# Designs tried in a protein design chat: VH-VL binders against NAD kinase (nadK). Part 126

Target 1, 268 residues: NAD kinase (nadK), of Syntrophomonas wolfei subsp. wolfei (q0aze0)
Amino acid sequence: MKIILVNNRFKENTEKKAQEIAGQLSALNVEVIIDNGLDEPYAGTVDFIMVLGGDGTMLRAARRYGQRAIPVLGVNMGTVGFLSNIEINELAEYLPLILREEYSLEARMMLEVAVFQQQSLLTRVFCLNELLLRSNSPRMLSFALEISGQKLEPYRGDGLIVSTTTGSTAYSLSAGGPIADPQLDAFIVTPVASHIINKRPLVVSPEREISLHLLEEREAIIGIDGQIKMDFGAENRVLIKRAPHPLLMVNLKAKPFFTSIDRSLQRQ
Short names: E, the ipSAE of ESMFold2; O, the ipSAE of OpenDDE; V2, 0.75 times the mean of E and O plus 0.25 times the DockQ between their complexes.

## First folded at step 8 (VH-VL)

Design H6 (from H2 with heavy chain E102Y, light chain S99T; framework fv_patritumab; at its last look DockQ between E and O 0.79; V2 from the best seeds 0.00; counts 0 for: pae E 2.2 > 2)
Fold by ESMFold2, look of step 8:
Structure H6 (fold): chain C 268 residues (1-268), chain A 121 residues (1-121), chain B 113 residues (1-113)
Amino acid sequence: as target 1 above (268 residues)
Amino acid sequence: QVQLQQWGAGLLKPSETLSLTCAVYGGSFSGYYWSWIRQPPGKGLEWIGEIYHEGDTNYNPSLKSRVTISVETSKNQFSLKLSSVTAADTAVYYCAREGFLYWSPYGMDVWGRGTLVTVSS
Amino acid sequence: DIEMTQSPDSLAVSLGERATINCRSSQSVLYSSFNKNYLAWYQQNPGQPPKLLIYWASTRESGVPDRFSGSGSGTDFTLTISSLQAEDVAVYYCQQYYTTPRTFGQGTKVEIK
């Protein structure tokens, strides 16, 4: 069995604990690849991904490995969020189940985000929570939203969020979007400080294609999961689709979403 | 071990339509742009156009009025048609994959062997 | 369209010596958000298709010998063969993939002196 152990290199206690866990796994003849974010993603075949840390570390793991259809377990290191399943002090208890593959998987939709200059592909990035389009200057944006070729009335404001249901509790929520069941497949389209009367958040079928482009020359930014930033201008467009593969999140311990919403939001 | 095999007619008369096919083996057809490139004898390379696996195309403006690239995903194939050929269209024609790695394109990493197409004068 | 200009058109180099090929684009091919130049180098032996050598201006394709290296950014790029071998006699092309149409340089023929 080969696993990737994803950690956050900027937290000393997390790095030390990752080394301890790698040692424990190696003693059980489990081959361990440590991904602390410094190197390119491990290119070889692996059986399992273990994420040591909070939601931010899980978002990075999802972007790097989510399209490989590999089970991903979130292990909390102190800051409880939405994406961890077990606590670090419970890992020894659950390790036999992990090794025997005795767990269930929750599929979480991801976004495929393609950015173009005119008709030329610049990048294709995957994300778990959201794409943010926002102004990179004091001026507001004027931009077009198309859903499966259907052109909506123009938007004007600070920007727009296109979120998964998993991302509904992130930036989309603070911008006025709904909390969504993360087991649903959908896009949530949330305007940011819209100046257009009656622009409401939209919930959109995952089979749709969403396109954005600017209607005026402005400096804008595309943000991915709050962690990747890309320049975006009048010669660019972005196409957003459901990613080919969902993130496969390991479920070893019940984490009731609906009964813990307020508690989980306060602890982020 | 992705491999491209290409075929089509090698001799044409003026005004005929050039038709070439490229088949993809040993790898994924999905997720890539697929290109046609030509090279007149003793001359440089000219990009003709590309097609995404879902069917979207980009063509060289110099050829756009005469070129059609199409895809048959069920067969892992894409094709080139160039109408109204003249002697100036005599060239070796290549198919190629446009590579993609670490969220970025990286150039044409797999090429067919080429097909010489001669247009008689 | 982004025009690609190579220099020299031909180059004669003794075995074991350094060969240097320059490529200039009419506008930047740098995707600044990821700090990647969308510039490739190809080698074409007689009677064969082009072969990818270098991508992102400086990254060697798998299986390409260490004697090949690429450098440069934005609009000015260089391919270097540090110690020319007999099998390196070929035509070399630079190519941008930042915009469509994709465009190639005119080519540089490398010969043994």
Scores: ipSAE 0.683, ipTM 0.864, lowest interface PAE 1.7, mean pLDDT 90
Fold by OpenDDE, look of step 10:
Structure H6 (fold): chain C 268 residues (1-268), chain A 121 residues (1-121), chain B 113 residues (1-113)
Amino acid sequence: as target 1 above (268 residues)
Amino acid sequence: QVQLQQWGAGLLKPSETLSLTCAVYGGSFSGYYWSWIRQPPGKGLEWIGEIYHEGDTNYNPSLKSRVTISVETSKNQFSLKLSSVTAADTAVYYCAREGFLYWSPYGMDVWGRGTLVTVSS
Amino acid sequence: DIEMTQSPDSLAVSLGERATINCRSSQSVLYSSFNKNYLAWYQQNPGQPPKLLIYWASTRESGVPDRFSGSGSGTDFTLTISSLQAEDVAVYYCQQYYTTPRTFGQGTKVEIK
């Protein structure tokens, strides 16, 4: 068995723990690769991914490895979040199950975001939570939203969020989006400070495609999961669709989403 | 190792339609843009167009009215049709893959061997 | 369309000497967000398809000898062969893949003096 341990090099406690866990796994004849984000994603085949840390670390791991259809376990290290399944102090207890591959998987839809220069692809990115389009100035943006070829009325405001159901409890929520069941596949399109009063979020089928572009010569940015920033101008287009593969999240411990959501949200 | 094999008629008369096919072996067809490029004898390279594995196409504006690129995903093949050919369309035609690293394009990393198409009356 | 212009059209260099080819784009091919230039260099031998040498203006493709290097940013780029070898006799093309249509330089023929 080969496992990637994903941690955050800027968090010493997660790095230290990754080393400790790596040692333990090695003693059990498990090959371990530690990914602290310093280098490019490991390109070799692996059987399992452990994410040590909070939601931010999970989001990074998802972007780096989510397309590879590898089981990903979130191991929380004392932070508040939605994406970890077990606590670090529980890892020893569940390790035998992991090694025997005795666990359930929960498929979480990811976004495929393609950024274009006119009609030319610049890059693609897969993400678990959301894409954010926002103004890079104090002025409102004017931008076009198209859903599966249907052109909506122009949006005017600070920006727009396209989120997965997983991301519904992230920035989309702060912008007034609905809380979605993470077991549901859907896009959530949430306006950010629209000039139209009571502009409502849209819940969109995962089978549809979402396109965005600016209607004026202004500078904007695209944000991915609150961690990646890209410049976005009048010459750019963005296409959002369901990623071809979901993130396979390991479920070792039952975690009731709805009964704990109030508690988690109040702590943020 | 990824290889491209291409085939089609090499001799055409004016006003006929050029038809070439390129097949992908040893690698994934999905996730890539596939391009057609031509090179007249003793001249440089001209990009004709591209197609994504899902069927989205981009054509060179200079040829758009005459060019059709199609894909047959089940066979890992894509094809080029160029209508109303003239002597100016005489060239070696290449199929190529536009590769990507970290999900960003970085150039045409795999090429077919080329097919000479001669237009003569 | 982005026009690509190479200079010179032909270059004769002695074995072991440096060969330098320039390429200019009519507009910038730099993606600022990634600080990467969407510029490639190709080598083409007679009767063969082009071979990718350099991508993102300065990164060597796998298997390409160290004597090949790319430099430049924005609109001005350079391919350098530090020590010309006999097998380097070929036509070299620059290409932008920042926008569609993809466009190539007119090519530079490198010969041994």
Scores: ipSAE 0.877, ipTM 0.947, lowest interface PAE 0.5, mean pLDDT 94
ESMFold2 (binder alone), look of step 8: mean pLDDT 93; pTM 0.957
OpenDDE, look of step 8: ipSAE 0.876; ipTM 0.947
ESMFold2, look of step 10: ipSAE 0.600; ipTM 0.842
ESMFold2 (binder alone), look of step 10: mean pLDDT 93; pTM 0.956

Design H8 (from B9 with heavy chain S54E E102H, light chain N34F; framework fv_patritumab; at its last look DockQ between E and O 0.65; V2 from the best seeds 0.00; counts 0 for: pae E 4.8 > 2)
Fold by ESMFold2, look of step 8:
Structure H8 (fold): chain C 268 residues (1-268), chain A 121 residues (1-121), chain B 113 residues (1-113)
Amino acid sequence: as target 1 above (268 residues)
Amino acid sequence: QVQLQQWGAGLLKPSETLSLTCAVYGGSFSGYYWSWIRQPPGKGLEWIGYIYYEGSTYYNPSLKSRVTISVETSKNQFSLKLSSVTAADTAVYYCAREGFLHWSPYGMDVWGRGTLVTVSS
Amino acid sequence: DIEMTQSPDSLAVSLGERATINCRSSQSVLYSSFNKNYLAWYQQNPGQPPKLLIYWASTRESGVPDRFSGSGSGTDFTLTISSLQAEDVAVYYCQQYYSTPYTFGQGTKVEIK
């Protein structure tokens, strides 16, 4: 059995715990790969991914490993978020179940984000929460949104968010989007400071293809999960689809999403 | 190990339609761009176009009016059709996978064996 | 279109000696946001499909011997075979994948002298 332990090297407690857990697993003849963000993602076959930290660490794990259809467990390290399943002090209790693969999985839709210069693919990134298109100057953007080839009236404003339901509690919420049940598959399209009165948030089928491009030259940025930044100009377009594979989140302990929303948002 | 197997008619008359199919074995079809490339005898390589596994296409403008690339996802296959062929279309035709790592394309990392298509006269 | 020009068209090198192939693009192939040159090198033996050797200008594909290396950035690129072996006799192509249509150099035939 091979397990990846994902941690954040800038949180000392998480690094120490990753080393401790790796030692415990190695003593049980489990091969352990530690991913603290310094090295390239492990390329070999892996049975399980354990994320030690908060939602930000989970987002990095999802981008690195989410397309491999490998179970991913979020282990909370003291700060309550939306993507952890168990607490770090409960890990010893659940470890036998993890090793015997006695758990359920919850699929979480991911975005595939492809950036083009005209028709030439420049990059393709996967994310769990959202793509943000935003102005990188004091001036607003004028941009076009297409959904499955259907051209909407032009947008004007600070930008646009295309989110998964998992990402509905992140930037989309701050921009006026709805909180969505993460068990649903959908895109949530939320304008950012729109000057066009009828540009309300949209909930869109995950089968749709979403395309964005600028209608005039402006400095813009594509942000991915708040953690990756790409320049975006009038020569570019971005295509957003449902990623080929969802993130497979391990469920060992019931987490009542709706009754815990306020506490989770407070702790983000 | 990912392998590409290609087939189709190897001898055509002028004005016929070239039709080739490529099947993907030993790996994932989903999540990749799939390309066609051709090489006239004794000449260099010409990229024809690519298709994403869900059907989005881009074609070399020099061939766009005559080329169609399509997918049959249930069979892990993609196909090339080139209409109104002439002797100038005589070439070895290759299918290939566009490699992708660290959010960036890195060229064509897996190739089919090639199919010689000859257009008479 | 981005034109790719290789030099020389053919090259004869003694066994064990260094072979150097140049490739120039008519426009930059650097994707600046990730600092990656979208430039690949392929080896093609007679009767076989091309084989990827180098991508992102300087990264060796898995299984490619260490004697193959790539260098350069922007518009000027070099493939180097540090110690030519008999199996390295082939035609070598550079290719850009920064802008469609993707284009290849005309090829460089490498032979044993």
Scores: ipSAE 0.258, ipTM 0.699, lowest interface PAE 4.8, mean pLDDT 88
Fold by OpenDDE, look of step 8:
Structure H8 (fold): chain C 268 residues (1-268), chain A 121 residues (1-121), chain B 113 residues (1-113)
Amino acid sequence: as target 1 above (268 residues)
Amino acid sequence: QVQLQQWGAGLLKPSETLSLTCAVYGGSFSGYYWSWIRQPPGKGLEWIGYIYYEGSTYYNPSLKSRVTISVETSKNQFSLKLSSVTAADTAVYYCAREGFLHWSPYGMDVWGRGTLVTVSS
Amino acid sequence: DIEMTQSPDSLAVSLGERATINCRSSQSVLYSSFNKNYLAWYQQNPGQPPKLLIYWASTRESGVPDRFSGSGSGTDFTLTISSLQAEDVAVYYCQQYYSTPYTFGQGTKVEIK
């Protein structure tokens, strides 16, 4: 068995723990690769990904490895979040199950985000939570939203979020989006400070495509999961689709999503 | 190793429609943009257009009115049609893959061998 | 459209000597967010399709000899062959893939002096 340990190089506690766990796994004849984000994603084949940390680390892991159809386990290290399954102090208990591959998987839809210069692809990324389009100035943006070829009325506001159901409890929620069942596949399109006070979020089928472009010569940015930033101007277009592969999240311990929402949100 | 094989008629009369097909072997068709490029004898390269594996297309504005690129995913093939050909369309036509690294395109990394198409009355 | 202009049109260089080809774009092909130039160099032998040599202005494609190097940023780019070999006789093209339509330079013919 070969496992990637994903941690955050900026959090020393996760680095230390990763080394410790790596040692333990090695003693069990498990090959371990540690990914702290410093280097490029490991290109070799692996059987399991263990994410040590919080939701941010999981998001990074998802972007780096999510398309490879590898089981991903979130191991929480004292943070509040929605994407971890077990606590670090529980790892020893569940390790035998992991090694025997005795766990269930939950498929979580990811976004495929393509950014274009005119019609030339600049980049394509996958993400677990959301794409954010926002103004790079105190001025509102004017932008066009198109869903499967249907052109909506122009949006005016600070920006727009296109989120997965997983991402519904992230920035989309703060912007007034609905909380979505993570077992549901859908896009959530949430306006950010629209000049139309009652501009409502949209729940969109994952079978559809979403396109955004600016209607004026202004500078904006694209944000991915709150971790990647890209410049976005009048000559750019973004296309959002369901990623071809979901993230396969390991479920070792049942977590009641809806009963824990209030508790989790109160801590944020 | 990924290879592109292309075929089609090499001799046309004016006003006819050029038709070429490119097939992908040894690699994934999915996830890539696929382009057509042409080169008149003794001249430089002209990009014709591309098709995404899912079917979205974009054509060079200089040829847009006459160009159609299509895909047949089940066969890992994509095709070029150029209508109303003239002598000016005489060229070697290449199919190519737009490669990508780290989720960004980096150029045409795989090419077909080319097909000479001559337009003559 | 972004126009690509190469110089010179033809270049004769002695074996073992340096060959330098310039390419200029009518507008910048630098994507600031990634600090990458969407510029590629190709080598084309007679009767053959172009072969990718350099991408992102300065990164060698796999299998390309070390004597080939790319440099430049924004609108001015250079392909350098540090020591010209007999097999390097070919036509070289620069290409931008920053914006559609993709455009190529007119080509530079490299010959042995």
Scores: ipSAE 0.871, ipTM 0.943, lowest interface PAE 0.5, mean pLDDT 94
ESMFold2 (binder alone), look of step 8: mean pLDDT 93; pTM 0.951

Design J1 (from D66 with heavy chain S107Y; framework fv_oberotatug; at its last look DockQ between E and O 0.54; V2 from the best seeds 0.00; counts 0 for: pae E 2.9 > 2)
Fold by OpenDDE, look of step 8:
Structure J1 (fold): chain C 268 residues (1-268), chain A 124 residues (1-124), chain B 107 residues (1-107)
Amino acid sequence: as target 1 above (268 residues)
Amino acid sequence: EVQLVESGGGLVKPGGSLRLSCAASGFTFSNAWMSWVRQAPGKGLEWVGRIKSKIDGGTTDYAAPVQGRFTISRDDSKNTLYLQMNSLKTEDTAVYYCTTHPRYSGYFLAFDIWGQGTLVTVSS
Amino acid sequence: DVQMTQSPSSLSASVGDRVTITCRASQSISRYLSWYQQRPGKAPNLLIYKASNLQSGVPSRFSGSGSGTDFTLTISTLQPEDFATYYCQQSYDKPWTFGQGTKVEIK
């Protein structure tokens, strides 16, 4: 068995723990690769991904490995979030099950985000939570939203969030989006400070495609999962669709989503 | 209501074959791990084998006594679990139960729903 | 294989009694133990999973405890419907194995 340990190099505690766990796994004849985000994603074949840390680390892991159909386990290390399944102190108990592949998987839809310069693809990324389009100045943006070829009325506001249901409890929620069952596949399109007071979030079928572009010469930014940032101008276009593969999240322990909302949302 | 209904049991000679079926209803069958558990007359329970859901790989595991002779399969389109039993032995005589693994508890290594069982008798 | 040994094999009790059944594993199985109840002529029912978690719908008079090799099922106040055979089952390693059963009979 080969396992990737994903941790956060900026969190010394997770680095130390990754080394410790790596040693333990090695003693059990498990090959271990540690990914602290410093290097490119490991390109080799692996059987399991263990994410040590919080939701941020999971989001990074999802972007790096989510399309490879590898089981991903979130191991919480004292943070509040939605994306970890077990606690670090529980790992020893569940490790035998992991090694024996006695776990269930939960598929979480991801976004495929493609950013274009005219007809040229600038970048394509997959993400678990959301894409954010927002103004890079105190001024409102004017931008066009198109859903499966249907052109909506122009949006004016600070920005727009396109989120998965997993991401519904992230920035989308702060912007007034609905809380969605993570077992549901859907896009959540949440306006950020729209000039139209009653502009409501949209729940959109994952079969749809979403297109965004600016309607004026303004400086904007695209944000991915709150971790990736890129400039976005009038000459750019973003296409969003369901990623071809979901993130396969390991389910070793029941985590009651709806009863944990108050606790988990404290991270916001 | 969640329900499992076994069928296909009966009398068979040693060396014979038999296929059991388990019809599932009241839940999303395709997402469930399924197992067969048997109980010889007047005896205890014995795990026979398990099949995972498709998303979890759809793989099967068997107890040593039935390894190579029994095959567990599933047809998700029919919400049906199967147990193909070949080269049957007298010691295979038992009530065979179809079981689900917990779907919502987070602990899926137990048997939370059971059928009524179907009797398989292997005798000369 | 992990061997599961229950004790006692049978016991007699009265309604209202506190009943305790033990299960011992031949090796540590952490908390990967479940308890089942089987009434005569019926299929087993899951009572406890992961050593101490009460299955939904199971009366609170049932409780489980233990870890490692020694486990206990307790019925705090025996009811008429509780006369049955009880089995422990380990899910730590395959093959999953059951205890030989404990029959709770009317005194």
Scores: ipSAE 0.857, ipTM 0.920, lowest interface PAE 0.6, mean pLDDT 94
Fold by ESMFold2, look of step 8:
Structure J1 (fold): chain C 268 residues (1-268), chain A 124 residues (1-124), chain B 107 residues (1-107)
Amino acid sequence: as target 1 above (268 residues)
Amino acid sequence: EVQLVESGGGLVKPGGSLRLSCAASGFTFSNAWMSWVRQAPGKGLEWVGRIKSKIDGGTTDYAAPVQGRFTISRDDSKNTLYLQMNSLKTEDTAVYYCTTHPRYSGYFLAFDIWGQGTLVTVSS
Amino acid sequence: DVQMTQSPSSLSASVGDRVTITCRASQSISRYLSWYQQRPGKAPNLLIYKASNLQSGVPSRFSGSGSGTDFTLTISTLQPEDFATYYCQQSYDKPWTFGQGTKVEIK
C-alpha cells in the first residue's frame, strides 16, 4: 500500500509529526510519500492521501490530487475546520480501518477553471472552494457573466466569487453568499461589493458553464482557493465548470455539518 | 421506523438453491454496508459476508465456508439486499439475519441494525 | 482467523446482581470489539461498540472495558429483561468472528 502525507512546511509542528507518522507507516510496510508543498505533486500511483493540518492544507491537496479519484483523509492538528475528519491523537486507533480500506467516502464537487488569452488556453486549475475575480486597483471592475450562453446584465463592483457548496463558508460567505449543504452540487455566484443593487447571489446547477470577462481595460486578479493568484485583463476570459472528478473525502467519524456550523465559523 | 425484514427461507435438499431477500426501510439504504450473519439452531453467531455501498466500491467479502457458493447483491432502487445460496449443505442450516454497519467507521464495524431472521433448513 | 473466547459459557444470577462476562481474543484487536444481547427467540441487539461505547438507547447499567486481548462486559444491577445470551465480536480482521456466547439465566 502507498500513501501520500500532505503537510505544510511553514508550520514546523506538522513537519515533525509528518516524519513521525511516516516512520510508523513504514514500520507497517506502507510506502510513504511526503508532500510538504516544496516539490511538484507526486505523479505516481497511490492508494490513499492523508492531510495533516487545517483547511488550507486540504485545499492544496485537493488542487494537487483531487482529480485522481484517490481517497483523502483530513487529520486535524489543533484548530476546528470544515474539512478535517479525525484528530491527530486518534490516528493510531483508526489506522487498522485505513490500512484495510474499511472506510466510507463522501464526494465533494470541485471547480475546473480554464483561463484563456484570446482563444488560447493559458492554464487549467482545479479548486475545492472558489474562484475569485477582483479588482487589482482603486477602480471598480465592469465585467460580463455568462451562464450556459445566457448573458446577465453587466456587473460593476469589486468582483465576483464562483464557489462550490464546500466553499460556501469561505470567501463567498464574507461577501454575503448563503451557507450551503456540502452534500449538494451547485455553483454559488456571489458579487463582491456590487454597485448594481439587484445583483444578488445566485445558486446555479452544476451542469452549467460559467464564463467571465472584463468589459473595460482594468487590472484584475483571479484568485483560486485564496492560495493562487493570476493576473487577469481585458484580453482574458475564464471558463468555470464542474471538475471531471469530485474530491473523495474519507469519513471515519461522523462530523455533522449543521451541529458544528456556529462553532466552526467562530474559529475562522 | 428503522427495519430490516428477511424473507425467502425454507426447506431445501442438499445441493439445492435459495435466494434470500432483506427489505430495508427507515434509513438511507444506498449508503449502508450490509452483511449477512447466520446462527445454526442452538448455536452461536457466524458472519457470512458483506457488501459495501456503491460509492465505497460495491465490493463483497465472504467467509471461507460459503466462498464460491453464496453471492450477495443489492438493489438500491428497491432498498433490498439479496443472498443467493447455491450448492447448499446441511451445515448451512441456520437462521439468516441481514444486518448493517454504520456508514461512519466510528462504530469500528459493529452491526447496529438487525432483521428478525429467516430460517433455512437443508436436509434430505 | 481471530478466535474469540468468552467466559463463562453460562451463569445463573438473581435480579439485582452484578454480572461480569469476559472475552479474550487470540491476538490483539485494539478496541475493535462489540457486545451483543440476544433474548430468546429474538435477533441480536448491539449493546457496546468500540469496546466501551454504549449504543444509543442501551441502559447505563451496561458497561464495557478492555483493549488488546482482554475485554469485559458488566451489568451493574441485573434486571429481568437482561436474562439473555451475550456475544462479543471482533471487527479488527476478516473474517469478523463472534465469541461462543454467555447465557445469563435466572437463578
Scores: ipSAE 0.504, ipTM 0.794, lowest interface PAE 2.9, mean pLDDT 90
ESMFold2 (binder alone), look of step 8: mean pLDDT 91; pTM 0.936

